# Designs tried in a protein design chat: VH-VL binders against BTB/POZ domain-containing protein At4g08455. Part 14

Target 1, 243 residues: BTB/POZ domain-containing protein At4g08455, of Arabidopsis thaliana (Mouse-ear cress) (q6dbn1)
Amino acid sequence: MRCISCREEYLPRNAGTCKECYVEAGETEEELKREIDDLKAKVAFLRLSSSLDHGTSSTSRSFTDVVLIASEDNAGSPPIPAHKSVLVSRSPVFKAMLENEMEESLSGTIKISDVSYDALRTFVYYLYTAEACLDEQMACDLLVMSEKYQVKHLKSYCERFLVTKLSPDNSLMTYAFAHQHNAKHVLDAALSQIVENMDKLTKREEYMELVEKDPRLIVEIYEAYLSKQVNTAAGGTSTSKTS
Short names: E, the ipSAE of ESMFold2; O, the ipSAE of OpenDDE; V2, 0.75 times the mean of E and O plus 0.25 times the DockQ between their complexes.

## First folded at step 10 (VH-VL; framework fv_socazolimab)

Design T2 (from Q3 with heavy chain I52N; at its last look DockQ between E and O 0.43; V2 from the best seeds 0.00; counts 0 for: pae E 3.2 > 2, SAP .529 > .496)
Fold by OpenDDE, look of step 10:
Structure T2 (fold): chain C 243 residues (1-243), chain A 121 residues (1-121), chain B 109 residues (1-109)
Amino acid sequence: as target 1 above (243 residues)
Amino acid sequence: EVQLVESGAEVKKPGSSVKVSCKASGGTFSSYAISWVRQAPGQGLEWMGRINPIFGTAKYAQKFQGRVTITADESTSTAYMELSSLRSEDTAVYYCARSPLFYFKWGFDYWGQGTTVTVSS
Amino acid sequence: QSALTQPASVSGSLGQSVTISCTGTSSDVGGYNYVSWYQQHPGKAPNLMIYDVSKRSGVSNRFSGSKSGNTASLTISGLQAEDEADYYCSSYTSSSKYVFGGGTKLTVL
C-alpha cells in the first residue's frame, strides 16, 4: 500500500500511513495536545483577570487598592500598584495576607522582601497576563517568588523555561537549585542531563562543591546513573540472542 | 533598584587584617554569587574570590589562597571579605560585585561603590 | 591564574571604530562563552557592557562583542568622547573562578 501522506510503499499495518508518517503525526498530535493544555491552563489562571488593557508600562492605576514594594531599603523604587482582588485570586498567600486583616490589608501596602524591582514588576505583570519575558535569571527569580507566594502556574512556567536552558555546564547548579526550591520538573531534567554527562561533570569543580555541600544529592545522582547503566545492559543482552 | 553598599574606608598597618562588608539590597541574595575584586592605584582589576550561596562554598584566586576569607550572611544579605597579613601592596580599592547564580558565568551586573583600604606603616 | 591579555591602550578618532582584543586560553576564553566586558571611568566602579561574549547589558548598539578561538573582542563603533575609559574583559574559568584582563585604556582623539 502507498502512504497517503508521503506516497511511499508501506506494509498495511499502519492504517493508511507509513510508519514514519504515523510517528510524525503522533508527535505533532502530542505537541498540539501540549499546546492545548497550556492554553487551558493559562485561561484557567486568567479567569478572574479583568480586561485591564495592561499596556506594557501603565498598569491602569484606575481603582488600584494595594501597592507592592520590593524592599524596605529601596527608597528609590517606585511602588507597584495592583488590585487586591487579582492578587487574592492568583495567590493563596496573598489571599491569606489580605483576608486576615493584617497590616498589609489595612495599609494597602505589601512589602516584598528579597526581590528586585524588575522581578517584582514582572511577577505582578504575570499575575495579570500570564505572560513574562524571561531570561535565565528572571526565570530563577520568579520561580523563587512563585514558590513563596504559591503561584503554581508561574512556577510551572518558569520550570519549563529553565529546562529549555539546561546544558551540561549548568546542570549541576540547576540540579541543586531545583532541590532547594522543590522544582521537580527541573530537577528531573537536570538529573537526566547530569547522568548523560557523568564522565565530564564529575571532573568539574562544581561537582566537588556539590559533594561538599550536599552529599545526598551525589548519592541520588549515582543511583540514577547506576539505574541507567543497568537498563542499558539489560537491553543489550536481548538483541544478541536473535542472531 | 539593586544596590551593593560596601563598608567605609580602612587604614591598616602591615601585618594586620581588614574585613570589608558588602550589603546587597533590591534582590534575592541567595540567587546571586558575590565576588570581590580589587584595584590597586593605577592598576587593573584583580579577582580575589567569590562565594556561592547555593553551595555555601568560597573560591579564591591562587594569589590570595590562605590569606583571604569570603563569607556571607544570608539573614542580613551581607557578604564579607577578610584579608589577613596585610602588606603595602594590598593598598587598593576593593569592590564587591554580583553575578547571577545560575549564570554566575554571566558576568558582574552590579558593583559596590568600592572600599579604599590603605596599608601604611 | 594569569590575567587575560589585552592591549594596554587603543586610540581612535571621533566617529571611528575601535576593537579591543582579549586573549586567554582553552581553560577560560576559549573554553566557554562566558566572556564579559566592563567599562570603567576614572574614580568609578566598573560597569558591565557585554556578557556571554556578545550580549549587551543595557548599552548602546555601538558596543558589540565577539569571540574567535581563544580571543574575545570588543568593538566600539561611532566613537564618542564619553567612550574614553578603561575597558576590561573577564572570563569564567574551568576551575570555577574568574579572571580579568589587564585592561585597555581607550583614548578618543
Scores: ipSAE 0.288, ipTM 0.710, lowest interface PAE 2.2, mean pLDDT 86
Fold by ESMFold2, look of step 10:
Formats: sequence, structure tokens, C-alpha cells
Structure T2 (fold): chain C 243 residues (1-243), chain A 121 residues (1-121), chain B 109 residues (1-109)
Amino acid sequence: as target 1 above (243 residues)
Amino acid sequence: EVQLVESGAEVKKPGSSVKVSCKASGGTFSSYAISWVRQAPGQGLEWMGRINPIFGTAKYAQKFQGRVTITADESTSTAYMELSSLRSEDTAVYYCARSPLFYFKWGFDYWGQGTTVTVSS
Amino acid sequence: QSALTQPASVSGSLGQSVTISCTGTSSDVGGYNYVSWYQQHPGKAPNLMIYDVSKRSGVSNRFSGSKSGNTASLTISGLQAEDEADYYCSSYTSSSKYVFGGGTKLTVL
């Protein structure tokens, strides 16, 4: 009998698909299900609010009605044109800023001085597309911006990227960074890396630096380590004896 | 674009001190460490120390322990290096350089332009 | 002074390959310590080329790094005139400090 997928011979008692192709199909199904869930989240993120429309402007070829500026002393950055409707749909902070007749709503200009032009451009691109080209530094910059402007979809995107870059070597500093910026997914992943490597990491100078910064974070690490130690002891103690 | 901008050149007398600033822009200050590296005329690179703004603590090369102080101000994204008890051998170009959090052990990906400090009597 | 040993100079002909060594000890180059390489043109700040054995993004594929025991190596293939510069290795030591090599002047003949 030949496998339908790979065309190799297999045992007659199996289905028309060999063991290798069956396992591959199951893995592909789980990958597609996760991809569908991700796409559903992107669609929800990209929806525009029906309670705020841009729709009456005829003064611009692109219908943009606001500009964002990454302020730089003596070296102006290019303005980034945008749509208020997109900004308010993606960010409660921009919604409050632009709907409450604040200076930015009246002037049509949002000045942001704590970010590079490249980071601001990437942030705005994400608000329109739910995609960004990340490196580690851009992910940190956008994570901080996403917390400031309450763009949860972008925050999750940056966190997933940063988790892929975690290692024992950077886990202590990443833990402190995630705590400072309320990045729970990164925090939990860094904590796991720390507790899995506790015997090595407690000997590092970075560990003492973390103690000096905030001893309460050390208590959290130690409590997680003790919880893992208890679970490992219980799981590693497999008793089969009479009585 | 990531940029490190150091304060301007200085001429100092022996026995005095110098404080050089390094303003970082184009990135999240808490996501990297700032190091100071000097280079005397015709000589190689010499690491002096670093600060991690996320921790607020500094570490120094043994040669400079007691003479150098490195600080950071996260609110202005600026690191400072102060070198005291200056000698003529301290005449050098002083660089600030950064180590990103995820690559901090692997080196310095961005450098300032360098600040010349001249110690002359 | 430098803790890492580099040759003072190396030379190579246009289009050929050259290798620059960086030798330390088990506490600075050996073991799990990371070695990086920098290129410095006259009057310019150093530029990171290689971190550990990996090429930095945007650096030509002509540059490669390797490490064996207490020695790291930078190899530059297809030498070009622009490669003439000083090259430094650095290490993050087991005592959580950075150290630099003494530098190597590359001359392209």
C-alpha cells in the first residue's frame, strides 16, 4: 500500500497515510489554527470606529487630517500624515486627545519628542497595517510606545518578538525592563528563563544589581523558583513501593 | 536613527576633573547600557566602565576604580563620565558606546563621535 | 594595557584573504565568553563588524569570525582598498567586564 501524500509503502493496517505524513498533517493543522486566530485578531484591530468619521474633508488629495512629528532640536523630522479616525480607532489615548478639543485636535499636529522618526514611522505604519519590521531595539521602542498610547495589539506583537530573543544571558535585564514597562508576557518568559538557570544567574553581578534596584522583584523570582523546585521534587519523586 | 552625541572637546589642567556627557536619541534608554571607552593618541581602545540605566548602577575597569564615576539620567537619556585627578596620560579621545539589552555581551553597536580631552600644564 | 593579544600588523594583496588573531585566556576569550571585532578608520569611531562568530547586519559577507579555545579570528576575504584600517577584538570576560585587544593595522597591498 502506498501513502497518498509521500507515495511510500506502508503497513496495510494503517490508514492511507503513513505515520510521518499523519504527524505532519496534525502539525500543519495546529499551525493553521493559530494563524487563523492571529488573523482574526488583526481584523479586529484594523476595524475603524463608526462613531468617528473623517468623511467631510475635501482639502487634501489623501484626506489626511493630522500630522505626527518626532521632534528633534535643530534637525526637524519629516511630518507623518495620518487620519484621526485611524488613530482614535487604535488608541484610547489618541481618542481622548483628539475628541476632547485638546491642542492637538485644533492644530492638527501631534508632537512626540521621546521617539525617533524611524520608530514613529513604524508605529504609524503598524496602526494602518498591523505589521512592522522589527529588530530588538525597534521592538523595545514600539513596546514602550504601545504602552504609552494603549495600543494593546502592538504591545502583544512586540512582546512575542522579544520573547523569541530571550536567553539566559539577557533574562535578568529583560525581567527588569518588562517590569518597568508592564510587559507581562515578556516578564513571565524572562522569569521562566531565570528560574530554569537560577544556579548560574544568582552568581552574576546583574543579579546583585537587580537586588539593589528592587528587592521585591527578587522575592518574586525566588517564590517562582521555590514553586518550580516543589513541583520538580513532587514530579521527580516517583515512588513505587509496597506499603 | 540611533545617535549618541557627546559634549565638546575639553582642555584641562593636571589635578582637575572632567565630566563628559553622552546624549542618546533614537531608542529606548532603558533597553541598553552605556559604556565609556578611551583612546590615547596612537594607542588602542581601553574600556573604562559602563552603566545600565535600567539598574542605575555602574561597573568600572580596575584601572579607573576610584577615579571615574559614571551616571545616567533616564529622564534626559543622558549618561555622564567624570574622571578626576587628571594626569597628562589621560589625554585621549573618550567615546561613549552602547550595548543593547539582548546583545550586551557581544559588544557595542553604536558609538559617539568621540570627545577629545587634553590635559596640559 | 590590553588584556588580549593581537598581531601589531598584517598585510595582504588586493583580492586575497587575511586572518587576524586575538588570543586571550579561558577567563576572557575561552569558555562561554563572547568576542567581537571592530574596524576603525583614521579619525573615526570604531565600527562593530562581528559579534561572537556572527556577522553584524549590513556588514559584507567578506568578513567572518571564528573562535577556537582561547583564540578568536577575523577573516577578511576578497581584500579591498577600503579594508585598510585598524581592527580590534573585544571580549566580555567571566568577571562581567569588557576588554580590548591591542589592535592590528591591516595594510592592503
Scores: ipSAE 0.431, ipTM 0.716, lowest interface PAE 3.2, mean pLDDT 82
ESMFold2 (binder alone), look of step 10: mean pLDDT 87; pTM 0.912

Design T3 (from Q3 with heavy chain W106R; at its last look DockQ between E and O 0.54; V2 from the best seeds 0.00; counts 0 for: pae E 2.2 > 2)
Fold by ESMFold2, look of step 10:
Formats: C-alpha cells, structure tokens, sequence
Structure T3 (fold): chain C 243 residues (1-243), chain A 121 residues (1-121), chain B 109 residues (1-109)
C-alpha cells in the first residue's frame, strides 16, 4: 500500500497513512496548539499595552498592579512590576494565588525564592511576549520556574533547548535532573543518549553515583537497553520499503 | 546574578577540623557541581573534591581521601567542605567553584571569594 | 598520574603575543580530555578564560586556546598591562578527577 501523504509503500497496519506520517501530523498539531497559546499570550500583552497607551492623561503610563521580588537574590534587586491579568492568563498557579485573595493578592507583592533577578526578569518577560533568550543555565532555571508556576509552553521551550545541549558526558546528570523536575522530553532524550553509550557510561564513577541516588533509575535504563537489543535481535523493524 | 559566598576566615589548631560553607545564589542548585580548590600561600591551585547535588554524592582527590568530607544542603543551596586532622601545611585559601551540568568537565565558571584557614598553635 | 607542566614564568612586551604551554599525558590533556585556562590576579579568585579550546563569553578576543597532542596552549595577543597575572591550566582526567598545572606568572614589560 502507498501512504496518501508521502506516497511511500508501507505495511497495511496504518491503512491510508503510514505510521511516520500519522505521528508527524500529531506532532504538527501539538506544535500549532503551542503556537496558538503563545499568540494568545502576546495578544493579551498587546491588549493591555494598547489600553495603557490610550491612557495618556495619567502620570503613570503602565498601570501595573503587582510586583515580583527575587527574595533570596542579593540585597538591592529591584521589584519587577507586572499586571495581574497577564500573570493569571499565563499561569494557573498565579491564577489561584491572585484570584483567591491570598496574601499576594492583598499585598500586591509576590516573593520568589531561589531565583536570580535576571532569571525572574526573563521569566516575566516570557509571560508577556512568549520569548526568552536562553543559555544552558537560564534554560535550567526557567524550566524549574515553569514547572513550579505551570507555564507549559515555557517548559517545552526550555526542554527543546536543553536537548540540543545533551552529550554523553552530561547525560547521566541530565537524566537525574529531568527526573527530579518532571521534564519528560529531556528525560527521554537523556535516556536515549545513555542507552547508545552504555558500554562507556556504566564504567564511569557518575554511574555508581546515580545507583546510590536511586536504583529505580538504573532499572529504567537497563529495561530500555534490553528492549532495544530484543527489538533489533528479533528483526521486527523493516528498514526498506517494497514497491 | 550567580554568586558563591563563602564563610569567614578561620584560625585552627593542629589536629582539629574546619568546615567551610559556600552559599550559592542566582541559579538552580541542582544544575551544577560544586568543587573545592585550595591555594597555600605562594603556591598553585589544588583540587580537593566535588559534590553533585542532584546525586547527593561526592568524590575526592586521592591526597584528601579520608580527611575531607563534602556535603550539600539543597534547602539552603549551600555546600560544605570539612577538612579534619589539620596540619600547618593545610594553611591556605579555600575556594568553592561550580561546574555547570552541561559542561561540567570543562572547568569552573564561578568561584567564591575564598576562605582563609590558618592552622597554628 | 601525571602533573600538568607549565613554565614557571613568561614575559612579553606591550602589544606583542605570548604563549603559555600546558603539557600532560593522553589521560590528562590528549584524547577526549577537556583543558581549561584561568587567570588569577593577586588577591583574587581565579577567573575562567578558556574552556576546552573555546573562549568564554565576555573574554577579550585577544585570548585563545589550542590543543595538539598532549600539549594545550593559551595565547594572549596584543598584550596589555592588565594581562599581568598568574595563569593556570586544568584538565578533567580519564580518571574522572580535576587537576591543575603549577601556574605561570606572566610579566608584561
């Protein structure tokens, strides 16, 4: 049979479309949904900014109604002014915090620990624009923040960036990091790196350190390794099409 | 900003122990390793060991095996180095330094200010 | 194990170039090992200048690193007075440990 989309012949299991084209369409839909959510956030920012631009008679041009503070950064970090409507729109955690008359809603101050001023500023900028300039460390910081504040699209963006930085040398630590922070995409990518390099990585001292941390992580690695060997030994994957 | 702040200078007697702290701020503590490096007066840099907080485990240079203990407290983002059975040759400046997870083999991108430990009678 | 060997001192005139060597073994410098370079001014903590053969962001383009066989090199071009400092190489060895060279004092004439 020939796939309707790519016209390659395939087994009849996925009649009409091949497995690769069917999976690709699902991944494209998820990417488009992500882009729609990002555009909605930008529209919310522009609508708020447009409203403030029309209010030219006030000495205050921003009408911010909340501040965020990096409370464990060094002394003198300035407050980051923001709009509650933007925070609520982009984060279910801020929504619960600010709509339920919590201390933060009453005081107009959100204190965030264990984050630098630069990371917090970048996080807030993302909530407004859906854009962030990443390096490896910022991606780790924002991934942790995005998990805490349930900003799904930032988490996905940070994960994609970190996957591009994976190597055999950092894969064991990255695997542990991804497990601790529920970063599924990074976890799967790190696992693949580990499986591809099992012969070298299992001899490193970092491997024994991972065993000490959590032996169940090691079981997962070996199950993935053995599953790959069984699959390739059984010859269950066709690598050529028939015409 | 990323910052490593060490505890203050200490004067110790031979045979005692010293514990130096290193408070990390401005980053995700679980995303890097913390190393301890010392420098005796007029001498070079000497790596003592490191901890990987995400694993909770430490490794030490052979010279210090059995005398040094490196720990981390994730709740305070603080690493500790304890050196026991102090001798006069342990008089040095003790630095903490970090190695980011994604290139931990490539060296130490941020350093503490250094803690002077003086061992004298 | 082998120590990383650096010259005790080097000197150069303003505007010229100097090269500082760091020699070890294949388990220290050669092969897949990473070699990094630090600058240390008197009374200050070391500052990472070069990781592997790449310049750290924010470091002047006058600093460059290279590696050939079991020898890594730090080259400083266009010498300035502020370049006068101690320079250390380091390696992450095949035994999964860090090691430092003995240091090189750079004097700018």
Amino acid sequence: as target 1 above (243 residues)
Amino acid sequence: EVQLVESGAEVKKPGSSVKVSCKASGGTFSSYAISWVRQAPGQGLEWMGRIIPIFGTAKYAQKFQGRVTITADESTSTAYMELSSLRSEDTAVYYCARSPLFYFKRGFDYWGQGTTVTVSS
Amino acid sequence: QSALTQPASVSGSLGQSVTISCTGTSSDVGGYNYVSWYQQHPGKAPNLMIYDVSKRSGVSNRFSGSKSGNTASLTISGLQAEDEADYYCSSYTSSSKYVFGGGTKLTVL
Scores: ipSAE 0.561, ipTM 0.772, lowest interface PAE 2.2, mean pLDDT 81
Fold by OpenDDE, look of step 10:
Structure T3 (fold): chain C 243 residues (1-243), chain A 121 residues (1-121), chain B 109 residues (1-109)
Amino acid sequence: as target 1 above (243 residues)
Amino acid sequence: EVQLVESGAEVKKPGSSVKVSCKASGGTFSSYAISWVRQAPGQGLEWMGRIIPIFGTAKYAQKFQGRVTITADESTSTAYMELSSLRSEDTAVYYCARSPLFYFKRGFDYWGQGTTVTVSS
Amino acid sequence: QSALTQPASVSGSLGQSVTISCTGTSSDVGGYNYVSWYQQHPGKAPNLMIYDVSKRSGVSNRFSGSKSGNTASLTISGLQAEDEADYYCSSYTSSSKYVFGGGTKLTVL
């Protein structure tokens, strides 16, 4: 039979498509599904409980009722204007802060500690748009902020980004960071990367530093490594019996 | 704005120790490495050591090994540099400098204002 | 750790271009693309100008960095009076340490 996609002759095991085209189609379908899910999540995140369709212009200073300030010591950074309604809708922590007649609610000023102006600006922008221009550092900073302010969508966004930037060279650092900030997706990915590159990474200075800092993490790494080795060994024995 | 604020000037006697602090603000302390760099009067920059707070371990320049201790307190976002057995040659401005954790090899993007340490009899 | 080698001083006229060299070894400048350049004015802390050999850290496009072999170079084009300063190169090393150059005093004539 001829494949309906590539028109190559194929054995009739697949419904109208060759194995290669079928696999490719499957991969494409999975990618599209992921994209759809991501879009749905974004839309859900952006849905304001309040009818205030504040258009995407994060720059609308109109009717702002709160300002965010990065650190008390940043006397030089401009305050970032925002809407309480947006903050409350995106973050349970902001909701708690602003609903409980705390000083922040009364003053209209929220002081954010341990964050750079750029990170805070990006964070606030994300709350309005669900978009951020990330590098590895910004992703880390926003991940920490997302955890602190319980913005789950942002945390996931940052984790996904960090996973795409994962390499053997940064895997140990990423792993340690992920543990510290409860970034499970990043942690799992980093662990996988480490296990695949154990021969190289165990010789790195970062590895020794990790050993000294938290031996438990090293145990986890080796457990994962051993598990992988056992599984690989078991898979190799099953193929030899069918010949 | 990211700021590194160092402790005040110190005057020390030979043989004594000095501990300089560097408080970081405007960023997540655990996402950065802190280095100490000194500069003697009229001289160049000299790297002393670094700490990655997330690991809690420090690396030192060979010249200062055994005499310098770098520590970090994540709870206060403060790094410390202690130099013992001070000599007149240790008279210098001591800088703390920051490197992003994921780019810590790239260099130092923010610097403290410097702490002058004078060692005199 | 042996300091990276820089010329002690360079000079140029206003509007001219100058290049400052930084020579290391295969264990530092030649081994990695982790060369950074710092500008230091008298009585001030150093400022990062270039990182990763050629990437600008929020500085004018008049500043550019390059590397060939074990030698990194900082070029300053269109010299201005404010460019008069000390310049230091730095590199990450194979021993997971940092090393600085000896510094170069730039005089603008």
Scores: ipSAE 0.493, ipTM 0.773, lowest interface PAE 1.7, mean pLDDT 88
ESMFold2 (binder alone), look of step 10: mean pLDDT 88; pTM 0.916

Design T5 (from Q3 with heavy chain S31T I52T; at its last look DockQ between E and O 0.45; V2 from the best seeds 0.00; counts 0 for: pae E 2.5 > 2, SAP .505 > .496)
Fold by OpenDDE, look of step 10:
Structure T5 (fold): chain C 243 residues (1-243), chain A 121 residues (1-121), chain B 109 residues (1-109)
Amino acid sequence: as target 1 above (243 residues)
Amino acid sequence: EVQLVESGAEVKKPGSSVKVSCKASGGTFSTYAISWVRQAPGQGLEWMGRITPIFGTAKYAQKFQGRVTITADESTSTAYMELSSLRSEDTAVYYCARSPLFYFKWGFDYWGQGTTVTVSS
Amino acid sequence: QSALTQPASVSGSLGQSVTISCTGTSSDVGGYNYVSWYQQHPGKAPNLMIYDVSKRSGVSNRFSGSKSGNTASLTISGLQAEDEADYYCSSYTSSSKYVFGGGTKLTVL
């Protein structure tokens, strides 16, 4: 039979498409499904977002009732205006802070420690739009912030981004970082990257630093490595018997 | 704004020790390495060492090995550099500088204001 | 670790272009794309100009970086009076350390 898509001859097992086209179609379907899920998640996150035309620069100061300030020592950074209603809807932590008549609720000022103005601005912008321009550093900063303020959607967003930026060069550090901030998706991806490059990475200074810092992580790495090796060995023995 | 704020100027006698602090603000401290770089009067920049807070480990230039100790306190986002057995040649401005760990092991994007250490008899 | 080699001084006229070289080894400049350039005015802390060999850190497009072999280069085009400063190269090393060049004094004529 000829494939409907590529017109190549294929064995009739694949419902009118060749194996290659079928696999490609499957991959496309999976990608689309992922996109749909992402969009759904975004919509869900934004359900309470008032149509505030948040132009890039001016969070419409109109009817803001709270300001966020980056670190006490940043005397030079302008406060970021926001709406309590938005903050409360996006973060359980903000909800707790603002509902319990804490100083933040009364003063209308929330001090955010250990964050840059840019990161805080981006964070607040994300709460309104579910969009952020990320680089590796910003992704890390926002991941930390998202964990602190329990913004799950943002954390996931940052994790996904960081996974795309994984390389052998940053895998060990990323692995450590992921452990520190309970970033499971990043952790798994980093671990996979490490295991694939074990011969090179074990020779790096960062590896020795990791050994010193937390030998438990090294055990985890080797367990994963061993598991991979065993599976590879088991798969190789099955192909030799059919010849 | 990201800032590195260093401790004030020091005047020390030969043979003594000096400890300089560098407080980082406006970022995730664990995602940066903090380096110490000194500059003698009229001379170039000299890298002394670094600390990677996430690992708690320090590396030193060979020239300063055994004489310099770099530490970091993550709870306060502060790095320290202690230089012992001070000599007149150690008179310099000492800078702390940060390097992103995840955004490539590239250059020093922020610097402290510098701490002048004068070693005089 | 020996400092990276830079010319002690370079000069150029207003509007001209100058290039500052930074020569290292296969353990630093030649081994990695982690070369950075710093501008330092008298009495000031250094400012990052270029990182990762050729990436600008919020500076004018007049500044550009490149690398060939063990030598990195900073090119400043359209020289301006404010460009007069000391310039330092730096590289990450195979031993997870940093090294600086000896610095280059740029004079604008």
Scores: ipSAE 0.484, ipTM 0.761, lowest interface PAE 1.6, mean pLDDT 88
Fold by ESMFold2, look of step 10:
Structure T5 (fold): chain C 243 residues (1-243), chain A 121 residues (1-121), chain B 109 residues (1-109)
Amino acid sequence: as target 1 above (243 residues)
Amino acid sequence: EVQLVESGAEVKKPGSSVKVSCKASGGTFSTYAISWVRQAPGQGLEWMGRITPIFGTAKYAQKFQGRVTITADESTSTAYMELSSLRSEDTAVYYCARSPLFYFKWGFDYWGQGTTVTVSS
Amino acid sequence: QSALTQPASVSGSLGQSVTISCTGTSSDVGGYNYVSWYQQHPGKAPNLMIYDVSKRSGVSNRFSGSKSGNTASLTISGLQAEDEADYYCSSYTSSSKYVFGGGTKLTVL
């Protein structure tokens, strides 16, 4: 039997597919799995939203089984009800936390004291809907959360937003932030801004603060600057960067 | 939502020191700088200095250089301001205030409730 | 002592508009320096109203900021009794320091 894309029709038997058709089917399967997960999360959100609009008895009709709290004081912020299945499917960190016998799995409460209620609510909303309304501060908060909870798509979304807000005025502090939180796309964009404005930025107070924090970052900046000067001096001869 | 909560009021004698705390909640501590601003009775606002937690460094207004120490503890999201060699002229309300990392030059978007420090015998 | 000059007081009747000025130099207000405005009610902390001529989210549309040359201005339209407060301008100067204006007491008549 032979693959229809390479040889005669492969019908009605499935003895084997060619390598290229097998790989294409695997990529389509992965896409469909993602679409199914997204739809499941949206359905769970709609059920949750319906219950919250009409009030909830002590037993939730939306079948939530975990609560997230944005502060150390449980009485200090509104609880955010959620579904463990959604958290687990969207975050490897929540998967490890909730599928094992950790304190959060046993108590049904996940306490997150390093973020605002609005940031946590937006983060949970994103896990359900893949949507978030960003401003600069929310993008920073969600980027840090997305790194902590390994939500890669959200991290990329926040990074793209922050790149659009980058300017010479904020490039040094943004570079330090991106380096600390392993935000590669923001780091590269900030580095480019710094290199192109080197003469102005090396005289800024923030530059001296960066030197004091971590001279290794300064070495990276100068290596990038040197690489760009070599490319410009070579008059069209490209030099690959090895940093 | 975002809150800066300062330690309580203090009454101090001349020549002593005071240390005011500012606990930040509702945001990632590394995404902003914390400044200290004071206001003497009937007077305007006066910037004293700042700390930038992502760098761990502090910068001070020239007037306060040598008398003020500003520190931060990232693990507790708390900034501290210590003012030494107190005089009666240091009687004021001391505010902590934050500046977002990306636009910290635009001023202070959230303020603590203020800590009254009274210096008298 | 402030490098930024504000009038000591201004007044206006309910429903009218007032403008508060903040005058400095090219090293603190002029050029590309950032100027912000704060409202302070008696016994309370200052509240940021305007940052770099833009209204802060959640602040009434009655408040607006502008800058021309070495002078920044805060305009409050449709005055209400709750607008009675002290108003401060501030800048992050070319010398990398924050400075405040002396403050302006707004009286709503």
Scores: ipSAE 0.519, ipTM 0.750, lowest interface PAE 2.5, mean pLDDT 81
ESMFold2 (binder alone), look of step 10: mean pLDDT 87; pTM 0.912

